# Ledger of designs, part 19: VH-VL binders against NAD kinase (nadK)

Target 1, 268 residues: NAD kinase (nadK), of Syntrophomonas wolfei subsp. wolfei (q0aze0)
Amino acid sequence: MKIILVNNRFKENTEKKAQEIAGQLSALNVEVIIDNGLDEPYAGTVDFIMVLGGDGTMLRAARRYGQRAIPVLGVNMGTVGFLSNIEINELAEYLPLILREEYSLEARMMLEVAVFQQQSLLTRVFCLNELLLRSNSPRMLSFALEISGQKLEPYRGDGLIVSTTTGSTAYSLSAGGPIADPQLDAFIVTPVASHIINKRPLVVSPEREISLHLLEEREAIIGIDGQIKMDFGAENRVLIKRAPHPLLMVNLKAKPFFTSIDRSLQRQ
Key: E = the ipSAE of ESMFold2; O = the ipSAE of OpenDDE; V2 = 0.75 times the mean of E and O plus 0.25 times the DockQ between their complexes.

## First folded at step 8 (VH-VL; framework fv_bermekimab)

Design G3 (from D1 with heavy chain Y109W Y112P; at its last look DockQ between E and O 0.01; V2 from the best seeds 0.00; counts 0 for: pae E 15.9 > 2, placed apart)
Fold by OpenDDE, look of step 8:
Structure G3 (fold): chain C 268 residues (1-268), chain A 123 residues (1-123), chain B 107 residues (1-107)
Amino acid sequence: as target 1 above (268 residues)
Amino acid sequence: QVQLVESGGGVVQPGRSLRLSCTASGFTFSSYGMHWVRQAPGKGLEWVAIISYDGSNKYYAESVKGRFTISRDNSKNILFLQMDSLRLEDTAVYYCARSPKYTWGSGRWFDPWGQGTLVTFSS
Amino acid sequence: DIQMTQSPSSVSASVGDRVTITCRASQGISSWLAWYQQKPGKAPKLLIYAASSLQSGVPSRFSGSGSGSDFTLTISSLQPEDFATYYCQQANSFPYTFGGGTKVEHK
């Protein structure tokens, strides 16, 4: 068995824990690769991905490895989040199940985000939470939203979020988007500070495609999962689709979503 | 053969800026984290900064934080160190170094090193 | 920051001698320790990584040991080409830090 331990090199506690776990796994004849984000994603075949840390680390892991259809376990290390399944102190208990591959998987839809300049593809990214288009200045944006070729009325506001149901509890929520059952596959299109007060979030079928482009010469940015930033201008367009592969999240422990989120929201 | 070649060093005045470059060859530059390490004349080694393979992560020694900027151009296989507000204490040979890929030690070691480029100050 | 205390600062030795250099970290760094060799006017060269792993191409007379806070570099039989300055480096946490160096000189 080969396992990738994903941590954040800049978070010392996760680094130390990754080392410890690596030692333990090695003692059990498991091949371990530690990914702390400094190197490119491991290109070789692996059987399991263990994410040590919070939601941010999981999002990075998802972007790096999600397209490879590898089971991904979130191990929380004392942070508040929605993407971890077990706590770090529980790992020893569940390790035998992991090694025997006795766990269930939950498929979470990811986004395929393609950014173009005219007809040229600039970049393509798979992400778990959301794409954000927002102004890079105090001025509002005017942009066009198309859904499966249907042109909506132009948007005017600070920006727009296209989120997965997983991402519904992230930035989309702060922008007034609905909380979505993560067992659903759907796009959530949430306006950010729309000039039209009654502009409502859209729940869109994952079978549709979403495209965005600016209607004027403005400085904008694209954000991916709150971690990647890219300049976006009038010459650019973004195409959003359902990723061809979902993230396979490992379920070792039952974690009721709605009770968890209700509890989490009450703590805020 | 894996090679790193530093350039851009020279004699500067305090308060001025200097930009160092490190040209990489013999390996897939975009796949590796990179470091700057410096050594004052007759002194030991001091780690300066790190940048991840894609430039998304950076970290600096406290002594250079806010003054130095590490960056890279993966399309050209070049690592940069922008040094602003230079001080006499910054006098050193500046080495660029690759972070070898190890399953348990990615980004932790330095191999290989460039030959270094000297930064000194005019009296 | 993690301080690395390296000792001795210098050692006089002859060809064939066993040379031992120690490095102590101000806090536990597990096995995140490397050793480098530097000759005058040259860039450092990686010898040992992860406290005890020999870098490819490095002679087997070099060895590293230790874990936690105390580490040792050993040259089992000093060769003429081994006269140089050696540095330890911790890679446990940022900022990475080096020991003060040990100069191995001719006796």
Scores: ipSAE 0.038, ipTM 0.638, lowest interface PAE 2.9, mean pLDDT 91
Fold by ESMFold2, look of step 8:
Structure G3 (fold): chain C 268 residues (1-268), chain A 123 residues (1-123), chain B 107 residues (1-107)
Amino acid sequence: as target 1 above (268 residues)
Amino acid sequence: QVQLVESGGGVVQPGRSLRLSCTASGFTFSSYGMHWVRQAPGKGLEWVAIISYDGSNKYYAESVKGRFTISRDNSKNILFLQMDSLRLEDTAVYYCARSPKYTWGSGRWFDPWGQGTLVTFSS
Amino acid sequence: DIQMTQSPSSVSASVGDRVTITCRASQGISSWLAWYQQKPGKAPKLLIYAASSLQSGVPSRFSGSGSGSDFTLTISSLQPEDFATYYCQQANSFPYTFGGGTKVEHK
C-alpha cells in the first residue's frame, strides 16, 4: 500500500507529527510519500492520500491530487473544519479500517479554471472551494459575466465569487451567499459589494460554462481557494467549468454536515 | 536585499547545449514568477521565457521554443534555462528577472534584474 | 508580435534639459507599458510600470503618460546620472517586446 501524506511545513509541529506518522505506517509495511508543499506533486501510483491539517491543507491536496481519483482523508490537527473527517488522536483507532479499505467515499465537485490572455491559454487549475475575482486597487471593477453564452447585465463592484457547494461555507458565505449541501453539484455565484441592487447570488447548474472578463482597464486578481493569486486585466478572461473528476473524500466517522453548522445558526 | 545572480554563460560552439542558473536571495522566491531576457551585444532587449511562481506554467518566445527549457527549484531558490541546439543568433547577455508576486500567467513587469551572464560563440 | 517603435533613437541634451521619449505600439496595448533605464555595462532598471506609475525609489523627475498605442517618457530636468539608454516594453500579450532604445547622451 502506498500513501501520500500531505502536511503544511509552516504549521507548528505538523512536520514532526507527519514524520512520526510516516514512521508508524512504515512499521506496518506501508510505503509513505510525504508532500509538505516544497516539492512537485508525486506523480507515481498511490492508493490513498492522508491530509494532516485543516481545511487549507486539504485545499492544496485537492488542487494537487483531486483529479486522480484517489481517496483523500482529512485528519484534523487542531480546529475542526468542514473538510476533516477524523481527529489526529483517533488515527490509530481508524488505521486498521484505512488499511482494509473499510470506508465510504463522498464525491465533492471541483472547478476547472482556465485563464486566457487574448486567445492563448495561460493556465488551467483545479479548485475545491472557489474562484474569486476582485479589484487590486481602490477602484471598483466593471466586469461581464456570461453563463453558457448568455450575457448578464454588467457587474460593478468589488468582485465576484464562483464557488462549489463545498465552498459555500467559505468566502461565498461571508459575501452573502447561501450555505449549500456539499452533496449537491452546483455553482454558487456571489457578488462582492455590488453597486447594482438587483445582482443577487445565483445557484447555477454544474453543466454550465461560466466566463468572466473586465469591461474597463483595471488591476484585478483571480484568487483560487484563497491560496493562489493570478494577475488579471482587461486582456484576460477566465472560463470556469465543472472539473472532470470530483474529489473523493474518505468517510470513516459520521460527521453530519448540518449539525456542524447548527451551533452557528443558533447564535442568530 | 533582493539579489539575482546568473551563472553558466561562456564561449560555446553552435549546435551545443548550455545551462544557465539564476540564484535568488532576499525574497520569498517561491512566491514570484521569473523571466529570462537577453540582449545581444550593442543591441536591444528580447524577452525569452517566463515560469510561474510554482513552476507549473511556462511560456517561450517563438525564437527559442523547442530549443530552450525554463525550470526552477524552489527548495534551492534557483531558476534555470536549458539551452539546446544553440545558434549564432543566441549570442547575448542573458538576464533573469523577477515578475510581480504570485505571477501565474502574464507577469508584466521586470524588477529586479540580475547582472547578466554572457553566451558567445567560438569561430 | 507587437512591434514597439521608439523615437528618437538618440538625443543630445544638457543637464537641466527636459527630455521626452516616445514609444508607439503596432496595435493597442491599453496601459500595459513599462519604461526601463539601462546604463552602460549594467542591467536594466524599471522606472515606470502601467504606463504612468512610478516605481518605488525612482526620482519624481521621471514621468510617463499615454495609453492605447502612443506613450511618452519625460525627464523634467535631466541630471548627470540620467545619461543612459531607455527602453519601453509592452506587456499586453506574449511575446513581450521592447522598443529599440533611445540613447540620451551629453551634447
Scores: ipSAE 0.000, ipTM 0.426, lowest interface PAE 15.9, mean pLDDT 86
ESMFold2 (binder alone), look of step 8: mean pLDDT 92; pTM 0.942

Design G4 (from D1 with heavy chain S99T; at its last look DockQ between E and O 0.86; V2 from the best seeds 0.00; counts 0 for: pae O 2.2 > 2)
Fold by OpenDDE, look of step 8:
Structure G4 (fold): chain C 268 residues (1-268), chain A 123 residues (1-123), chain B 107 residues (1-107)
Amino acid sequence: as target 1 above (268 residues)
Amino acid sequence: QVQLVESGGGVVQPGRSLRLSCTASGFTFSSYGMHWVRQAPGKGLEWVAIISYDGSNKYYAESVKGRFTISRDNSKNILFLQMDSLRLEDTAVYYCARTPKYTWGSGRYFDYWGQGTLVTFSS
Amino acid sequence: DIQMTQSPSSVSASVGDRVTITCRASQGISSWLAWYQQKPGKAPKLLIYAASSLQSGVPSRFSGSGSGSDFTLTISSLQPEDFATYYCQQANSFPYTFGGGTKVEHK
């Protein structure tokens, strides 16, 4: 068995723990690769991905490895989040199940985000939570939203979020988007500070394609999962589709979503 | 053969800016995290900064934080160190160094170094 | 920051001698310690990483030991090419820090 441990090198506690776990796994004849974010994603074949940290680390892991259809386990290390399944202190208990591949998988839809300059592809990214288009200035953006060839009325506002149902509890929620069942596949299109007060979030079928482009010469940015930033201008367009592969999240422990979200919201 | 070649050093006045470059060859530059380490004349080694393979993560020594910026151009295999508001205390040979990849202690050590470029000051 | 105290600052030795250099960290750094060799006018060279792991291509006469806060670099039989300055480096936490160096010179 070969496992990738994903952590954040800049978070000392996660790095230390990753090394410790790696040692433990090695002692059990498991081959371990540690991905602390300093190196490019490991290109070799692996059987399992263990993410040590919070939601941010999981998002990075998803972007790096989600397209490879590898089981991904989130191990929380004392942070508040929605993407971890077990706590770090529980890992020892569940490790035998992991090694025997005795776990359930939950498929989470990811986004395929393609950014173009005219007809040329600049970048393609798979992400778990959302794409954000927002102004890079205090001024509002004017942009066009097209859904499966249907051109909506131009949007005016600070920006727009296209989120998965997984991402519904992330930035989309802060922008007034609905909370979505993570077992549901859908796009959530949430306006950010729309000039039109009554502009409502859209729940869109995962079978559709979403296209965005600016209607004026303004500087904007594309954000991916709150971690990747890209300049976006009038010559650019973004195409959003359902990723061809879902993220396979490992379920070792039952974690009821709605109970968890209710508790989380009450604490805010 | 892994090679790192620093350039851009020279004599500078305090308060001025200087940009160092490190050209990498002999390995897939875009795959590796990189560091800057400096050494004052006749003194020991001082770690300066780290940058991840894609530039998404950076960290600096407190002594240079806010003044130095580490960056990279993976298309050209070049590591940069933009040094602003230079001080006399910044006098040193500046080394670029590679961090080991996918090994125990990845990101922790420096397995290959350049020969360094000297930064000095004029009054 | 973690301070690394390296001793001795210099050592006079002859070819064939056993040379021992110590490095002490101001706090526990587990096994996250490296040793480097530097010759005059040259870049440092990695010798040992993770306290005791020998870097590829480094002669077996070099060895590292220790954990926690006390570490040792040992040259079992000093060779002519080993006269140089040696540095320890902690890799436990940012900022990474180095010892003050130990110059191994001819007796």
Scores: ipSAE 0.154, ipTM 0.700, lowest interface PAE 2.2, mean pLDDT 92
Fold by ESMFold2, look of step 8:
Structure G4 (fold): chain C 268 residues (1-268), chain A 123 residues (1-123), chain B 107 residues (1-107)
Amino acid sequence: as target 1 above (268 residues)
Amino acid sequence: QVQLVESGGGVVQPGRSLRLSCTASGFTFSSYGMHWVRQAPGKGLEWVAIISYDGSNKYYAESVKGRFTISRDNSKNILFLQMDSLRLEDTAVYYCARTPKYTWGSGRYFDYWGQGTLVTFSS
Amino acid sequence: DIQMTQSPSSVSASVGDRVTITCRASQGISSWLAWYQQKPGKAPKLLIYAASSLQSGVPSRFSGSGSGSDFTLTISSLQPEDFATYYCQQANSFPYTFGGGTKVEHK
């Protein structure tokens, strides 16, 4: 068995624990590939991905590996979040189940985000939580939203969030969006500081295509999962679709979403 | 063959700026995190900064934080160090350095170094 | 920050001698330690990583040992090309820090 062990090089505690775990796995004849965030994603074939850290490290793993249909286990290192399944102190208990492939999978929808300059594709990225369009100056944005070719009335405000249901508890929530059951597939479109009263958050079918572009020349930014940013201007357009593959999250123990909402949100 | 070549060093006045470049060849530059390490004349080595393979994560030694900026252009295989508000204590030979990937050596052990470029000050 | 104390500061030795250099970390660094060789006017060269693993292309007369906070570089039989300055580096935590160096010079 060959696994990728994902951690964040800049979180010293995760590096020390990752070394300990890699040693344990090697003693069980498991091949371990280290992904500490510094290097390009590993392109070779693997059976399993183990993520050591909080939701931020899982977001990076999802962007790097989520389209490969590989089981991904979140292992919490002390901060309560929405994306871990087991605690680090429980890993030894669950290792035999991992090695025997005795676990279930939960599918989580991802976004496919394509950014264009005029008609040329600049980049394509996948994300687990959200795309944020926001102003990069004190001035508001004026922008157009299209859903499957249907043009909505123009938006004016600080920006817009297009989120998955998994991302409903992230920036979308702070901007007034609903908490959604992460087992649902949907887009959640949440305005940021809209000056237009009619612009309520929208819940949109995952089969739709969402397009955004600016209506005036302004300095703007596209943010991905709160971790990647790109400049965005009047020459750009972004197209958002459901990604071809969901993130396959490993379930080794039941993690009740609804009974833990308040505790999980306090980690932010 | 892995090769790293620094340039852009020179003699400068305190408070001014310099930009160092490191041109990489012989490996897929865009796949690796990169570092700057410096050495003052007659002194030991001091780690300066790290940048992830895609430029999304950066970390600096406290002595240069807020004054130096590490960056990269993966299309040209160039690593940069922008040095602003230079101080006499920044006098050093500056090396760019690489670490292995996918192992515990990633981000830890500098397996390849450039030849270095000298930054000094005139009175 | 983790301080790395390297000793001795210099050693005078002859070709064929066994040379031992030590490095002490101010706190535990497991096996996250590297040794480098540097000749005048040149960049450092990695010799040993992970405390005891020999870098490819480095002669087997170089060896490293230790864990935790105390580490040793040994040159079993000094050769003319080994006269240089040697540095240890902790790779446990950012910022990475280096020892002050040990100059190995002709007796």
Scores: ipSAE 0.605, ipTM 0.816, lowest interface PAE 1.8, mean pLDDT 90
ESMFold2 (binder alone), look of step 8: mean pLDDT 92; pTM 0.938

Design G5 (from D1 with light chain F94W; at its last look DockQ between E and O 0.74; V2 from the best seeds 0.48)
Fold by OpenDDE, look of step 8:
Structure G5 (fold): chain C 268 residues (1-268), chain A 123 residues (1-123), chain B 107 residues (1-107)
Amino acid sequence: as target 1 above (268 residues)
Amino acid sequence: QVQLVESGGGVVQPGRSLRLSCTASGFTFSSYGMHWVRQAPGKGLEWVAIISYDGSNKYYAESVKGRFTISRDNSKNILFLQMDSLRLEDTAVYYCARSPKYTWGSGRYFDYWGQGTLVTFSS
Amino acid sequence: DIQMTQSPSSVSASVGDRVTITCRASQGISSWLAWYQQKPGKAPKLLIYAASSLQSGVPSRFSGSGSGSDFTLTISSLQPEDFATYYCQQANSWPYTFGGGTKVEHK
């Protein structure tokens, strides 16, 4: 068995734990690769991904490895979040199950985000939570939203979020989006401080495509999962689709979403 | 063969800016985290900054935080150190160094170093 | 910051001698310690990482030991090419810090 441990090198406690766990796994004849974010994603074949940390680390792991259809386990290390399945102190208990591959998987829809310069593809990224389009200035944006070729009325506001149901409890929530069942596949399109008060969040079928472009010569920013930033101008367009592959999240421990959501939200 | 070649050093006045470069060859530059480490004349080594393979993560020594900026151009295999508001205390040979990839303690050590570029000051 | 104290600052030795250099950390750093060799006008060279792991290509006469706060670099039989300055470096916590160096000189 070969496992990737994903952590954040800049979070010392996660790095230390990753090294410790790597040693333990090695002693059990498990091959381990540590991905602490400093290096290029590991290109080799692996059987399992263990994410040590919080939601941010999981999001990075999802972007780095989600397209490879590898089981991904979130191991929480004292943070508040929605993407971890077990706590770090529980890992020893569940390790035998991991090694025997005795776990269930939950498929979580990811976004495929393609950014274009005119007709040329600049970048393509898969992400677990959301794409954000926002102004790079205190001024509002004017932008066009198209859903499966249907042109909506122009948006005017600070920006727009296109989120997965997984991402519904992230920035979309702060922007007034609905909380969505993670077992549901859908786009959530949430306006950010829309000039039009009646602009409501949209729940959109995952079978549709979403396109955004600016209607004015103004600089904006594309944000992905709150971690990647890209300049976005009038010559750019973004196309959002359902990713061809879901993230396979490992379920070792039952974690009722709706029962725990109130608790999690109360802690924030 | 792994090679790192620093350039851009020279004599500067306090308060001025200088940009150092490190050209990498002999390995897939875009895959590795990189560091800057400096050494004052006749003194020991001081870690300055780290940057991840894609530039998404950076960290600085407190002594240079807010003044120095580490960056990279992976298309050209170049590591940069933008040094602003330079001080006399910044006098040193500046080394770029590679962080081992996918190893135990990745990001913790410096397995390859350049020969360094000297930054000095004129009054 | 973690302070690294090397001792001695200099040592005079002859070819064939056993040379021992110590490094003490101001706090526990587990095994996250590296040793480097630097010759005059040259870049440092990694010798040992993770306290005791020998870097590829480094002669076996170099060895590292220790854990916690006290570490040792040992050259079992000093060779002519080993006269240089040696530095320890902690890799436990940001910012990384180096010892003051130990110069190994001809007796």
Scores: ipSAE 0.180, ipTM 0.713, lowest interface PAE 2.0, mean pLDDT 92
Fold by ESMFold2, look of step 8:
Structure G5 (fold): chain C 268 residues (1-268), chain A 123 residues (1-123), chain B 107 residues (1-107)
Amino acid sequence: as target 1 above (268 residues)
Amino acid sequence: QVQLVESGGGVVQPGRSLRLSCTASGFTFSSYGMHWVRQAPGKGLEWVAIISYDGSNKYYAESVKGRFTISRDNSKNILFLQMDSLRLEDTAVYYCARSPKYTWGSGRYFDYWGQGTLVTFSS
Amino acid sequence: DIQMTQSPSSVSASVGDRVTITCRASQGISSWLAWYQQKPGKAPKLLIYAASSLQSGVPSRFSGSGSGSDFTLTISSLQPEDFATYYCQQANSWPYTFGGGTKVEHK
């Protein structure tokens, strides 16, 4: 068995525990590939991904590996977020189940984001939480939203968030979007500081294609999962679709989503 | 065969700026995080800066934070160190270095080093 | 802020001698220690990682031992090309720090 162990090289709170885990895995004849964020994602075949850290480390793992249909386990190392399943002190108890592949998988929708300059594809990225379009100057944006070719009334404000249901508890929530059941596949479209009073958050079928472009020259930014940013101008547009593959999250321990919402948000 | 070649060192005045380069060959430069390490004449080694494979993350020693900027050009296989507000204490041979990837040694041990480029100050 | 103390600071030795260099960490570092060799005018070369694992291409006369806070580099039979300065480096806690060096000199 071969796994990727994903951590953050510069957060000391994960480093010592991660070393102990690597020793336990090696003693069980598990080949371990380390992904600490410094190097290119590992391209070889692996059976399992173990993420040691908080939601930010899971977001990076999802972007790097989520389209490869590999089981991903979130292991909490201190501050519990929304994307971990077990605590680090429970890992020894669950290792036999992991090795025997005795766990369930929970599919989490991801976004496929394609950014164009005029008609030319500039880049394609995947994300687990959200795409943010925002102003990069003191001036507001004027922008167009199209959903499967249907043009909505123009937007004016600081920007727009297109999130997954998993991302509904992230920046979308702060901008007034609803908390969504992560088992649903949907886009959640949430305006940011809109000057148009009737622009409410929208919940959109995952089968739709969402298009954004600016209606006048402005400096803007596309943000992905709060961790990647790209310049965006009047010559650009972005297309957003459901990604070909969901993130396959490992479920070893039942975690009641609805009864834990307030506690999980307090830890954010 | 892995090869790292630094350039751009020389004699400068305190308070001035200098840009170091490191040209990489013999490996896929764009797949590795890269490091700068320095050594003052007759003294030991000191880590200076780290940059991720795609340049998206950068880390600095406290002694150089705010003054030095690490960057890379993956299309040309070049690592850079922009050194601003230079001080006499920055006198050193500057090495670019690589660590192994995908092991616990990743970002921890330096398996390949350049020959270094010397930065010193005029009187 | 982990301080690495090497001893001795220098040693005079002859070809064929057994040379032992020690490195002490100010805190426990498990086995996350590396040893480097540096010859005058040249870059450091990695010899040992993880306290005791030989880097590829390093002669077997070099060995490392220790864990926790006390570590040793041993050259079982010194060769003419081994006259150099040797550095330890802890890799347990950021920032990863180096020892002050041990110069191995002829005679």
Scores: ipSAE 0.600, ipTM 0.817, lowest interface PAE 1.8, mean pLDDT 89
ESMFold2 (binder alone), look of step 8: mean pLDDT 91; pTM 0.924

